# Designs tried in a protein design chat: miniprotein binders against q58433. Part 6

Target 1, 377 residues: q58433
Amino acid sequence: MLFMKYEGEIAIGPVHPTMLEPHRLRLFIEDEIIKEAELVIGVNYRGIELIMEGLPPEKISILSEKICGICSHIHVWCNVTVTERGCDIEVPERAEYIRAIVEELERLHSHMLLFGHAFEVLGFETMAFRAFMIREPIMQILGEITGGRAQYSCPIIGGIRPRCNIKESKIPALLERLEKFEENLKKLLERTVNDPMIMSRIKDVGVLDKKTAKKLHALGPTARGSGIHSDMRKMGQVPVYDNFEFEEIVFDDGDVFSRLAVRFYECFESVKIIRQGLKDLPNLDKRIYNPNYELKEFKPIDVYNEAQRGQVYYSYGLDENGRVRQVKIRTPTATNLACMEAILPGHHVSDAELIIASCDPCFTCTDRMIVVKENKI
Short names: E, the ipSAE of ESMFold2; O, the ipSAE of OpenDDE; V2, 0.75 times the mean of E and O plus 0.25 times the DockQ between their complexes.

## First folded at step 3 (miniprotein)

Design ps1
Fold by ESMFold2-Fast, scan of step 3:
Structure ps1 (fold): chain B 377 residues (1-377), chain A 93 residues (1-93)
Amino acid sequence: as target 1 above (377 residues)
Amino acid sequence: SKITVYVLIEVDGKTYEFTFEVDSPEELRKVLEELVRFLKENGVKEVFIWVTAKSPEEAKRIAEIVKRILKEAGFTDIEVRVEGDEVVVIARK
C-alpha cells in the first residue's frame, strides 16, 4: 500500500513549504448554531510564484494551468497577456475573440456546476441532475474547441493554438446548441424561483451586507450579490469585451438567492457574449497567431481579468535575459473564504454547506476545507 | 536528512496533494514506480511532482530518475526544473 486511504479517500499529507497549505474554514458550533467561523489561509499560489521566478515566459503557462483545475483558461490568458503587453506583441483580433468565447464557456460550466452542487446540498436531487445535464453540452463544446474539457491550453504568447480555432462551418451548429442551453437554463431558473421550498431555504439566508462586503474587498459574483459593481470585463481591463453588448449583473440583498441569481443572469450574459463572438468571427481576419514577436525587457505589467469567481490579477516583468521577475498572482479564493467567515455566524449548521456553496470556493480545493469544532474552548 | 516528495494530481475534478519521505534514490525509484501504477489505474493525465533532495548533486540524479519513470509510463510532455536541492517536474499525456 503506497498511500493510506483514510475514510475512503486518498491520504492528503502536508504540502511542500513553497506550495503552502490549502485554505481552511473552521466552524465553532453550539446547540447546532454556528457561533464563530475561523478562516485559516493557505497560499498555494505563493509557491507557484516562486517557481515562476526566473523561468522563460512560455513555461509559465504550464504552471498557470496547475493553479486551478476548473479555471485554467483564465490563468493562462492572464499570463500570456502580461508578456504580450510588456513586449508590445500584436495579438490577432480573432485570437482575442476566441479567448473570450472560451472564457465565457468556462464561466457557464462553472456556474452550472455550482447550481448542481447547491441543489444537492438542498436535497433536490432532480434539480441537481438537471443542472449537471444542462452543463454537459457546454463541456462538449469546450472539448471540441480546445481538445480538453477542464484544463485546456488555448492561449499561447501571440495568439491561440491552431486546434482552438473555430471553423466557420461549425458556427451554425454551435449557435443552435447555445440556444438549447439557454432554453434549458431559463427553465431551471423558473423552476427554482417558483419553488417555495427552495426559495425559503435561499432567500434571506446567508446575508453578506454591502458594508461588510466592501470592508472585505469582496470580488466576483459574491461582491455583485451584495450590490457592488466590480466586473473587470466592464472596467476597461480586457479590451476584447468592449466588442460585446452585455450587462453587469448586480443584486442588492446579499443572501444566498442573490449570489445564485447573479450567476443565473451572468450565464444569460455569457450566452450573449458567445453568440456575438461567434457571429463576428467570419468577418475577422483568419490569423490566430503572430509568429513574429520579440521578447524585450519590461518592468512589471499589471493584468486583470474576470474569472467566474471574480477578479484574477497577474503581474511580472521580464529581465534582459528573457526571464520572468517579480511575479504576483491574486485570485478571488481567499476573499470568498473571508466572506464565508463573516456570513456563517448566527446560522444553523444545516445552512452552512448552502452558504459555502453560494460563495463558490474552488470546488477542486473544497474537499475537507471545513472543520467543525463543537463546544468551543 | 530524508528525500521529500510532493505530488499534485487531479482525479475527476478533485485535486489531491500528498507527500512522502524516502531515505535513498533507490527507495524513491520504487515509490515512484508504484505512484505511476496508481496514476495509470486512476486515469491521471497530468501530474506535478516536487522533490527536495539531500544535496544539489542528488537532485540532478533524481531529476533524471523521475523523467525516465514518467516517460516509460507514457507521459509525452515532461518538463523538469532543478534548482539547488529541489526538483520540479510537470508531466502530461
Scores: ipSAE 0.000, ipTM 0.146, lowest interface PAE 19.7, mean pLDDT 78

Design ps2 (at its last look DockQ between E and O 0.02; V2 from the best seeds 0.00; counts 0 for: pae O 13.8 > 1.5, placed apart)
Fold by OpenDDE base, look of step 4:
Structure ps2 (fold): chain B 377 residues (1-377), chain A 93 residues (1-93)
Amino acid sequence: as target 1 above (377 residues)
Amino acid sequence: SKITVWVVIEVDGKTYEFEFEVDSPEELRKVLEELVRFLKENGVKEVLIYVTAKSPEEAKRIAEIVKRILKEAGFTDIYVRVEGDEVFVTARK
């Protein structure tokens, strides 16, 4: 039995700035069938946590923003929330609304990026290009709100940066862009579901059953694709979302289709959230920042939020000098890796990249598929 | 457009941040070689490096340069990530 050990770094998607390490994928293949998979993510979260230790919370926000380029906002938001809760800092409602709007825009562009990549993997270059083109208006909106394409620096302790304040005069144009985005997304969906070649490649492929997903503590769309409710926005962890009507998208089949479908339909929910947020903004108090706070000593507090990939967790305390202590950060990718490893066995090697992509590992990590054929005779 | 570099280190419980700009990956290499010497001289065991390149292709090149320099410097736990035109590196000794 010639076990071919394939060691490769699978480059998944366009390189977007996230602090997640290159995924080293080791596939043990027999007769083109994956027998075993090992995914190694070199995320040195411990290093980041150690660097954050003893820093003032304002500086930690800068570091958090650099952890993930695709999900920089959610990291910063989760980070500042720890200090805000620990110090009983009132955040203006308008600031929380804008934080949520920016998050849902971040979710949209991230999901579109994944779709583009999935189409590339499937060999549908035209569809990939369309997905990237549909993504661009979202990036423009983010740029207009935050002043940046990747690092928004929107949340600060006590609110948001003044540059991130959404002016009422811009709301109509933003809504129009969202409408066009939604229309284009519907067209993309229609083309995808009506293509039997695409559907044959994603249905009943890479199945993560609900039991296994629960056992492995799957998070976010990976969990939701297997029929597991997992959304911190719906679990009362992010109070601002209580102001919005939206659905948690869940599919039961656990295949590549289901995981992609969760993300696809979540885009419509994100648009719905953004529309509601933008509609309510003119009626809210104009305050976007509370400068009247004092940092206090507090023991580590657990804070959760829902990134595009799933649950993000931040915890730290402040000492008597206002320095961060006992920093813990967890991202959904680390948890979902075990799911990818569980899904891959039994599948043809040609499906590996698609299966992995469907779990949306932070793509920034994987530059070069080096297939090292070590023929150990 | 210049390549921007942000370095965070801890020395004796104090955090130091360095920001600088370079014109090319080759210039970055020289600066990093000096940085590594500094890290060794001061017994720095952990370093965070953030680089903004001019392009994704340049970022990939920079990532390789940084990884190589840190490896040669004796760091064993090196995390390098390229995202678009940005490079993130954490290294421990």
Scores: ipSAE 0.000, ipTM 0.226, lowest interface PAE 13.8, mean pLDDT 82
Fold by ESMFold2-Fast, scan of step 3:
Structure ps2 (fold): chain B 377 residues (1-377), chain A 93 residues (1-93)
Amino acid sequence: as target 1 above (377 residues)
Amino acid sequence: SKITVWVVIEVDGKTYEFEFEVDSPEELRKVLEELVRFLKENGVKEVLIYVTAKSPEEAKRIAEIVKRILKEAGFTDIYVRVEGDEVFVTARK
């Protein structure tokens, strides 16, 4: 019998390869049906953790930013929050609002990027183009606020960089652009669900049932697409979110459609958060940065936040010499990859890329995947 | 090609913000001296000044200019931080 073996490599950008080994996903195909999927875990945050050991906390922010090009803001936000809580540093409320606004803008552009890639995989070039065009204004807003489109250092210990302050005079135009984004997103969603060719490719495909999702400790939209409530923004872990009215989006069917639908509706919720935050900003104190903090020794502090792919966890302490110790960093990447291992078997090989895209393993952050095909007789 | 200045002031328990641009550190000195004189006459207790300079070398020059002007205006608790081409200053009486 003809045996075909595929081996794909998942790279994490923009981190240097010698510090972190890339993840690899191997697909074993027989008669165009995936019989097995094997995750080979090569990514090791222990490498970054070891580099962070002994550094001053200001230097950790630089490394945090480089862990993921698409989700750099959340990593920096988690990192500065560890030091701020450990050292009892007062962070201006306006700075926390802007951190949340930037994170929701990051969630929007990341979800739109995934929609674009999913439509590309489906062969719907016009829909992919529409998704990328809808995403572009969000990238422009991020660039205007942070000074960078995909590589931006907004949070600093004690607040945010002043270039990242959202001037009150800019708010009306931002609200108008956000409204236009929401209008275009509604049209994209409506066009998607009313297209029977698209729906036949994503509905009831790539099912991750709730029991398996719980067993694998699924995170983020992958967990929420399988009926699991997991949003750190709703669990008291990020107090600034308590200022905003929004819903945790959950779907129960666990299929590709459910994982995409969670992200579509999360985009509408992100728009609500950004809108509320922008409207509140003029009524907040104008300070965005507390430069008069003092670093002190602290035992490890646990910090959780909700990135676009799920929970991000940071923990470390500071020693008597002002140096970071006992670093622990966890992202949703490994659990999302494990979920793909569980979903892929039994599916036609033509559905593999779509299933992988819907689980958002961070393939797109480096745009590097090598598939090796081997015939076995 | 311009130096951008963002200022936050505290007057009678309330905070206010404003922004302006200048072409040189010398122009910044003149504008800031006038601004600080105005703020002193109106009972300002706290000032946060952020400057984006055209280069790291210019940022260091600006930091010294801002620090001196604030000291001359009677602010005693002055913190200055320079990060690349950015200058952060807080001052309190």
Scores: ipSAE 0.000, ipTM 0.471, lowest interface PAE 11.1, mean pLDDT 80
Fold by ESMFold2, look of step 4:
Structure ps2 (fold): chain B 377 residues (1-377), chain A 93 residues (1-93)
Amino acid sequence: as target 1 above (377 residues)
Amino acid sequence: SKITVWVVIEVDGKTYEFEFEVDSPEELRKVLEELVRFLKENGVKEVLIYVTAKSPEEAKRIAEIVKRILKEAGFTDIYVRVEGDEVFVTARK
């Protein structure tokens, strides 16, 4: 008898110029059912850390900005924070507020991109276009705040670039545009949860139970969709967030619906944070950076923050010559891929892209190549 | 492309902000000399100046000009940092 087995491969994540290849998730399929999933880690992931060794901290900022096109701000923010804490550099409160506002705007547009991608994967083209159209005004706001720079290089050691300051005269218009975004987001959520065809594809699909999520050390919305409290913004790791009233969003069912719902409600919380931040800015001291510092030797400092996909971790020290040493960077991508490895077996192949999208979509993936091999046994 | 100058002043515990745009280093020198007269006439003890130059070479030249002008205005605790096209200045009397 002849057994037909298929092997598929999905490339996930951007190809960084200093990396040889992205992470890959291999799917072994029999009779349209995923039997196994295998994570293949990209070869040059540790390479970026090695390139950073021995550089001045200002060069680390430049490199960290290039790690991810959709989340460059969080990486730069983490990097400057390591040096700031290690050298005991005082950062103006206004600068920390603007760092948080920009990060929450980045969270909004990243979540909207994920929604658009998820709808595309499911074939709900009209919903996908709605998500992308709702996202566009957020991208415009980001461009206006950061001075039209493509990569939003806002944080610098000791503050923010002065061109990224948010002028008081602009705040009323920003608040109005944010209100319009919030209303459109409500409509998108309503259309999603009230559409039985959409709900049938996302409810009870791709379940990651709480025990497995804990075992695999799930992070971000992936963890919070499975009942795990994991938001670094609520855990005292990012002090500026103590100034804002917002809630950690947690769902318990661990399905695709839960992971998307975490992101939907996180968008509303991000709106709350941005609104509060914008309203507070006129009452803050106007200083936005502190260049009065001396870089000095320090032992490795751990810095944590909450990116759209989950915890980001940066660690390094400075030697006596002001050179960065013992660089360690961790993003939630590897953990999210490990969770997909655990979730996918047993599902029909038609759910694979949805499950992957619900955990950690790749912003720069243009092609989804599946290599199908016929194996005779 | 213009040279942008951002100035923050602290007087009696209150912070004031203003911004200049100029087309050349010669115009910048004139604006800075006028700024120094303003700082002197109003008893300003703390000033922060941020400049976006047209090039790294221009930024270095501007940094030296700003430092010298602030010294002439009586500021003795002057810190100047140049990063690419950008100049960050903090001065206290």
Scores: ipSAE 0.007, ipTM 0.461, lowest interface PAE 9.5, mean pLDDT 80
ESMFold2 (binder alone), look of step 4: mean pLDDT 83; pTM 0.820

Design ps3
Fold by ESMFold2-Fast, scan of step 3:
Structure ps3 (fold): chain B 377 residues (1-377), chain A 93 residues (1-93)
Amino acid sequence: as target 1 above (377 residues)
Amino acid sequence: SKITVFVYIEVDGKTYEFEFEVDSPEELRKVLEELVRFLKENGVKEVWIIVTAKSPEEAKRIAEIVKRILKEAGFTDIEVEVEGDEVTVYARK
């Protein structure tokens, strides 16, 4: 025999080594119905803000990358943008294009990871494996561009690292790989919506109504699954996106299906952005980095961008000694967890993991997030 | 280095995962011929095959071998992706 045959479980995702503490969601269950959900915040953004205080801005990018392994690029991009805007540093257009392309690739792999997890929770191992296999080519493209699949620093103050430049000769092959990804994604979506057993598990389940979503200040696909338009890429917050034709995806029903559907269609929109960006690159100036910048004192600058889970906000100023001051970071993580806390009560315990997966709190911590307490008297 | 192969198959609600290493494309061909027999005997409708070759040139050759073998097994919808030294094949019927 030349190969090993077995019936096995598909392991999802490696442990993220730089994650500080996982968030926890406590479920109180009576007769298989969730009566209460309690959020426990594990990630300490205030501690990270304190560590960043007094550092030179070049050092902040390394720390910001460690906040989240799945969305590391967006944190670095937001950080360098604060300094660039505060110091009036001109960033080459090519560098901004590549920053956007990398972010959309990060959005693709993150959404695919969520689909794989959701299908696994549903008990559809073949669909889960299909999602992970469709995701793999995107991880390979990211590795080729940035040198790392999960932890990478593409942006630097004034541009991008030289190795992250996308060579014109590589573009045709990248476009072909992207087209293949899109074809496979279409098949995955069609299979999902045409499976009545999958649809019965996700349609009208885990409803987050628009009023509650607004009250909790829902962000990202969670907000858009509940009919709220808030995509920072469409709100003038990230000028490079004005170069690309794409749609903000919104669904109104607020159920698990709606949150997954937003992400499926966002993947198609990300493909459009990447394709347009790659096609434009040969026509842009070849410069990727501006070494001729001068740091200067500035009062806090607000920067917004749209990560896979929603809006990311960075703000800080620079003192007269070139040190970062008054750091403020906001991510969608706490908001997504608050939404789960609101959605879960009233549902059968067998739907809990699916609801949690659809709100995308953090793939690496999902299995350790649920703490069940039986409160039957 | 060696050529590594990962195969995922679903039949009758059961999932099967195969992992193996071969030293050459010739040895790979023999193992894939056994795989075709298994697919036919078990009525397999979907299969995923991932091969990590020793070089990009070898990967392109392996992609053609895998595609041919799956066609011989009766698969009508075959998708092949080659990225560097890695080949990913999805097929159904």
Scores: ipSAE 0.000, ipTM 0.127, lowest interface PAE 19.6, mean pLDDT 78

Design t2a (at its last look DockQ between E and O 0.03; V2 from the best seeds 0.00; counts 0 for: pae E 15.4 > 1.5, pTM E .773 < .8, placed apart)
Fold by ESMFold2-Fast, scan of step 3:
Structure t2a (fold): chain B 377 residues (1-377), chain A 80 residues (1-80)
Amino acid sequence: as target 1 above (377 residues)
Amino acid sequence: SPELVREIIDYIRELLELAMELAERGDPERALWLLEFLVYLAEDLIEEAELTGDEETIRRAQELLDKAREMIEEAERIAR
């Protein structure tokens, strides 16, 4: 017998149903304890790689921004970087700075969205509302820089879109808004860790131990919440980050608290990066785009970057006719889903939504959970 | 810096010429991005020059801006 509380749908990739279908998570419950969790794989999860084969690089950029609605900027950044490195295209330093600033703003808004959802699941509506209110100024800044909150397509081959440039005259106001965000974030964190009811619900719950995390190839804050150093921004893979002083945040307990704590402290590190970047911009060349490039054949090269959910990997080559070949894309989303399958068994059903939230799935799909009562023991 | 202003104006001119070549060769997407970048640079330069009362820089940047907007309108008219 199927007991339908919610349909557990977790989207991998874009919100467009025709490209990538959401994965679903099925929970098998006996006496209110989760006995098994099963990931139901969506169809066409690799369809975008196949569609990219044989296209010119400019069209790949358009497709890459549709892989994930929450992390579209990082996908576009990785894609243009493959072509830029393959074709020896010089990218203005200012453009790379702005790409990094936008990515850190995206990390802030995404982490804040997760905090809001987690507090809502915990039944702390005031805390959830506070998290969403703290997030709103970041969305406003992103809209001002990228031209639209849903349009994070800032990078283009050779630089960034002209509309995405950050004018020197705007920097003081941006720094002030960022300082206010940081103050509000600090208060939210203090309220969270000093609330024993919240702490009792998230501490020692949903533990992903380091050995299991390594076996599942956990990425991003999920891996770092389980003691694994994995941040591509610290691995020399994204040279612009070498200009910024910040820390890789790691916690060892692997519980819901650890995964949330990684994200809270990552927000403070993102603020440091944005602040440093904004302060450096006036001293950089004003060029944001290199129009003097030629596409040329290259064999596949590897590009890594760190999205808010973890490592994003892009690889492809360009043939003699200027067409993309041998496309490989890896995102942290599938790994986060596999981690949920491993974490959920043994927990009370009332903790399921909280555990799922802490692993950072697509929030548009997390209000549907399928609960199945086990008929055989 | 007067040297930086001259360098920016020269760069805008180079972008304009390259945008024309790209449009002619059937690459309107790159041409449009160059023209939008040029518009941004010219507008930024005009705004800074207005703060200092540099009327000559305003006039030079405005001429380049007007030309770029004319080319954008033409490129949009023929692009599908």
Scores: ipSAE 0.000, ipTM 0.318, lowest interface PAE 14.0, mean pLDDT 78
Fold by ESMFold2, look of step 4:
Order: sequence, then structure tokens, then C-alpha cells
Structure t2a (fold): chain B 377 residues (1-377), chain A 80 residues (1-80)
Amino acid sequence: as target 1 above (377 residues)
Amino acid sequence: SPELVREIIDYIRELLELAMELAERGDPERALWLLEFLVYLAEDLIEEAELTGDEETIRRAQELLDKAREMIEEAERIAR
């Protein structure tokens, strides 16, 4: 009776009725201090891998779109790339540029969504509103490029969907809208770093040191906030990015500030990539699709790309009947949540949601899901 | 552009002929995979054409879509 533990549960990640279950993070609390954290894995990528087995590659592209509602483009892009490499299908350069432009637009809106959520968790409602308003024009651009039916379904095997082609006449307006976004982002950053109340909540909080990040295999901005170079776009894994000048953003302190700062500065790099891509498009061949290929049997091919949360990995082969075999899919969310699990003990419970949010998982309403129980042992 | 739309429609026709050949050669599963891709392309083209009010493209793509759907039903019968 001398020691008591409290249990709270936070649902983390999207809830999809048929495909994805949220991760759950249990907190064991004593006197408002977190004593233990326990991650319960909810997402079952093995189940998704199983339903994809034996399907034609075009069908698994459709299913991969459903894995993540805010990062569907990267999943489709990874998937079509497996078949393209396995079957030696040449993808037009214009299509690869547009795939990258759409991905960087996806990165922008996803990072802005996280900033808005982080500000809400901290209680800075005006800043959250600013983040969401800055995000809206990016969502509109993305919707205009990908069409009205499924905004993130741009890649197809051999190219891009025709509706996703970016007309030269639209480029000046797109560049102007990006310039406005960049200016508003600079203002948001300035307001954030100059606000002592915001900084006091994010600086030196939730520190993930480099040694722990390496041991637990942190990925993406979570790793880059702890001093680890991890960007698949810089590691030669996504060749189209070799055409763009941009920097990998790395911070060393491993705190919440660092993980958020990586994402803030990545937005500026994404703007640089999109601007360069848009300016280059008029000089590229106009082909957006290569119809002259045949599917063939191939052994599993590994494809890596860099989603907003970090590395995404797809692997599969095709059998002699063109059916997908040995599907493997990996995303960074579970690994990054394990990093947060490891560092939560010792923090006040009021910081828990912010620390968890700083690795950019998908959230539902978590403040209504916490159940605190005395743990009888 | 009108030229790109025409190229896509011509491509769909060529792939439809390939799908029919695959089905007749006794490979209805691959024919089905190709036909489902063609349905996707035709539906996408119709959606774009509806946004721009291009009634001729809607009509042409719908004819191809209807043919592809008919062939899917036949190919599924043969795949048994």
C-alpha cells in the first residue's frame, strides 16, 4: 500500500473501421508524474500485407492509398515504384517531377496540420488557427492538381494520372501562392520563437538523446531532431530529388522544440523543391505516361521513400501471372512512438500529449481517453 | 489539352484490344487486371471532362468504359 501506480490510455493514430487501428499508449502515473509508459501496437501491417497478396499491382495501388489519409500519395508512389523497377518500366521525367511536387505539397499540409494540433495541445488557440489558415491554400493547390475525386491518387504504374499534369499556364499563379505561403510561414515561425510561453513548453522538454534515438531506430524528423541524418531523399533512394537543391534539416538537442523545428524548416525546403520543380516543368518533355511496357515476373524489389513522418518501405515481387507476392510494408510511426515511450517516464503528465505529438502520429481525441487507475500489485 | 485527351482515348482503345486478345488466349486474369486499369483511366477522363464541360470526351470515354465493363463480365466468366 505504500506505492501506487496510475494507468491512463491515449489513443494514437487514425481509426479506420476495416484497415488501420490506432496505437495506444498507456501511462502509469504517480502524483502526476509518469512512472512508466507502455506502447500497445494497434496498426496491423501484416494484415494489410496479407490482403494484398495475389492481387494485380494496380489493385494494391488502390489499397495502399487507404493506409494513411494524410500521406496517401507517398504510399501510392512507393507501390508503383516497386513494379516499375521490377519490370524495368521507364517513367517519364515529367511524371517523376510531378510526383515529387505533389509529395512536397503533401509534406507542407501535413506539417502545418501538426503545427496546428501542437498549438491546440498547448492551449494556444490563436496560433493553431493561424497554422490551419496557412495550410488551407496548400490543400486547395493539392486538390486542384489531383482532381476532385481522390486528391492523393496521382501516381500510376508508368507515370501519373492525366488530371495531375500541371499546365504551364498555371505555373505563375502556383509560384505566387507558394510565395504567399512562405511569407506567412516566416511570420508563424517568428511568432512562435519569440513567444516565451510557447518556448517554455517546448524547449528542453521530452529530450530524446542521440544514443537512445539510434538504439530505438528513430526515423524521419524524430531522428533528425536528435542529430541523426535520416532523410531518404538525400540518401539516393528517390532519384528525382537529385535534380533539386535542398538541405537536410537536423537539430541536435532532441527536445520537442527540435522535432518541431525540423518540420518548420523542412517546410521551407519543400517550398524550394516545389518552386524549382515548377520552374523546370516547361523545359521537360511533355510525356506523363509510358504505356509501352509489359509486366513480368520479378523477385522482391525494395523501395524506400521519405514520408512526412520518416522512411516508408515497400517490397514485393510479381509471379509469372502478374500477381503480387511477398508484400512487406513498413512505416515510421510505431518506431517513433517507441522512442516517445522510452523518454516519457519522469515527465509531468501535462507534457505527455505534447511529447507524443512531437513525433507526428495521427491523433484522435486523446484527452477524453485517459483513464487513471490505481495499480494494485 | 485536346491533344492529350485524344492520345489517352487512343491508348485506351489499344489496351482494350490487348485485353480482349489476352482473354481469348485463355489468360482472363491478366485481361481483368488490364481492364480494371482501363476502367480507372476512363472514369478519370470522364471526371475531368465533366469539370470542363467537354461533352464529346464524356461520350467517347463512356463508350470505352461500357465496353470495358462488358469485357470484365465475360473475362470473369472464362476465369472460372
Scores: ipSAE 0.000, ipTM 0.180, lowest interface PAE 15.4, mean pLDDT 79
Fold by OpenDDE base, look of step 4:
Structure t2a (fold): chain B 377 residues (1-377), chain A 80 residues (1-80)
Amino acid sequence: as target 1 above (377 residues)
Amino acid sequence: SPELVREIIDYIRELLELAMELAERGDPERALWLLEFLVYLAEDLIEEAELTGDEETIRRAQELLDKAREMIEEAERIAR
């Protein structure tokens, strides 16, 4: 008689496997307590790397844009940066500023989406609705800059697309929208931190200690929520950010609260960055694209950027024919989910979704919770 | 959301076109991998749409799935 050790399985995994990171968490539950968690990592990155192999660098940007439905911009930006650095391509300062502005807008809308989802999981539908409503103006700004809400296609090798050029005449209206967003975000934060029911569900829950976070290579807000400095923007990996005054937000407690708080306070830093960028834009050279570049052969180089979830990594070389070789792509999702896998055992099943959500697994990539109740025969 | 489903269907179509281009260029291994990935995407989209009762999504995803499977069978025949 194989005593089935567990009363049920909850699989938390992608709603849409279309995303390159179909990560699935299988939770083995006994008496409503998580006993074991198993992270199944989808192999989809390897396939995209294989598709990219031997393509011209201009074509791989189309594939990189499709890697993540929420963070398409950062993937494209990181991708083009490999070619730009490998070929010594000068990118106009205005283009880099706009890339940073679009990235921080992407960060804002992604964090607002996470907050909306976290409030839904907590049963605070009114606050979830407010978070989604606050997100919409950011999506509109992104749409006005990039020409689309889901696919920004802003970066290209040597700069940005002409449609993504922010006209000076639009800057006042963008600043006004940003101010309204910041005000609404402050009100949402104040309501959240002053609600004892919310705070009781997120404090001291899903604790990722600093040692475990380091061991499992936590990235981005997941690492920063555990007192680990981890921001490629502050580590000199993305030079355009040296033009901006902002803080790296770090919390030490490693709980759900800390991971959410990092993102909440980081939103204000993103607002500061965007505001600085928009103010400086009129004083920059008007060039947005350098057409005067030649592709050169280069060995694979490492390029890092900081997505809303943490470090994104791109590496490839170009051969003598200008074809991409030895492509490697890494996102923070796998390592951050592995951190959640490690801490989930011993928690009540009702906290599982919130704990997982607090590491911001790409929801477009993770939203299927399948509860498999094994019938005790 | 209906918008997300549409974006996924459009993505599957774009990838199917890319698979066809790869096959035409004599890279059947990459084409086959991409087609297998498309099958997985389409099957999962169908499974989700069945849960929601979205018959239009099921139909569109099934059409793409059938096309991907047909291309796999053809690629496997050429490789034999």
Scores: ipSAE 0.017, ipTM 0.404, lowest interface PAE 5.9, mean pLDDT 83
ESMFold2 (binder alone), look of step 4: mean pLDDT 83; pTM 0.795

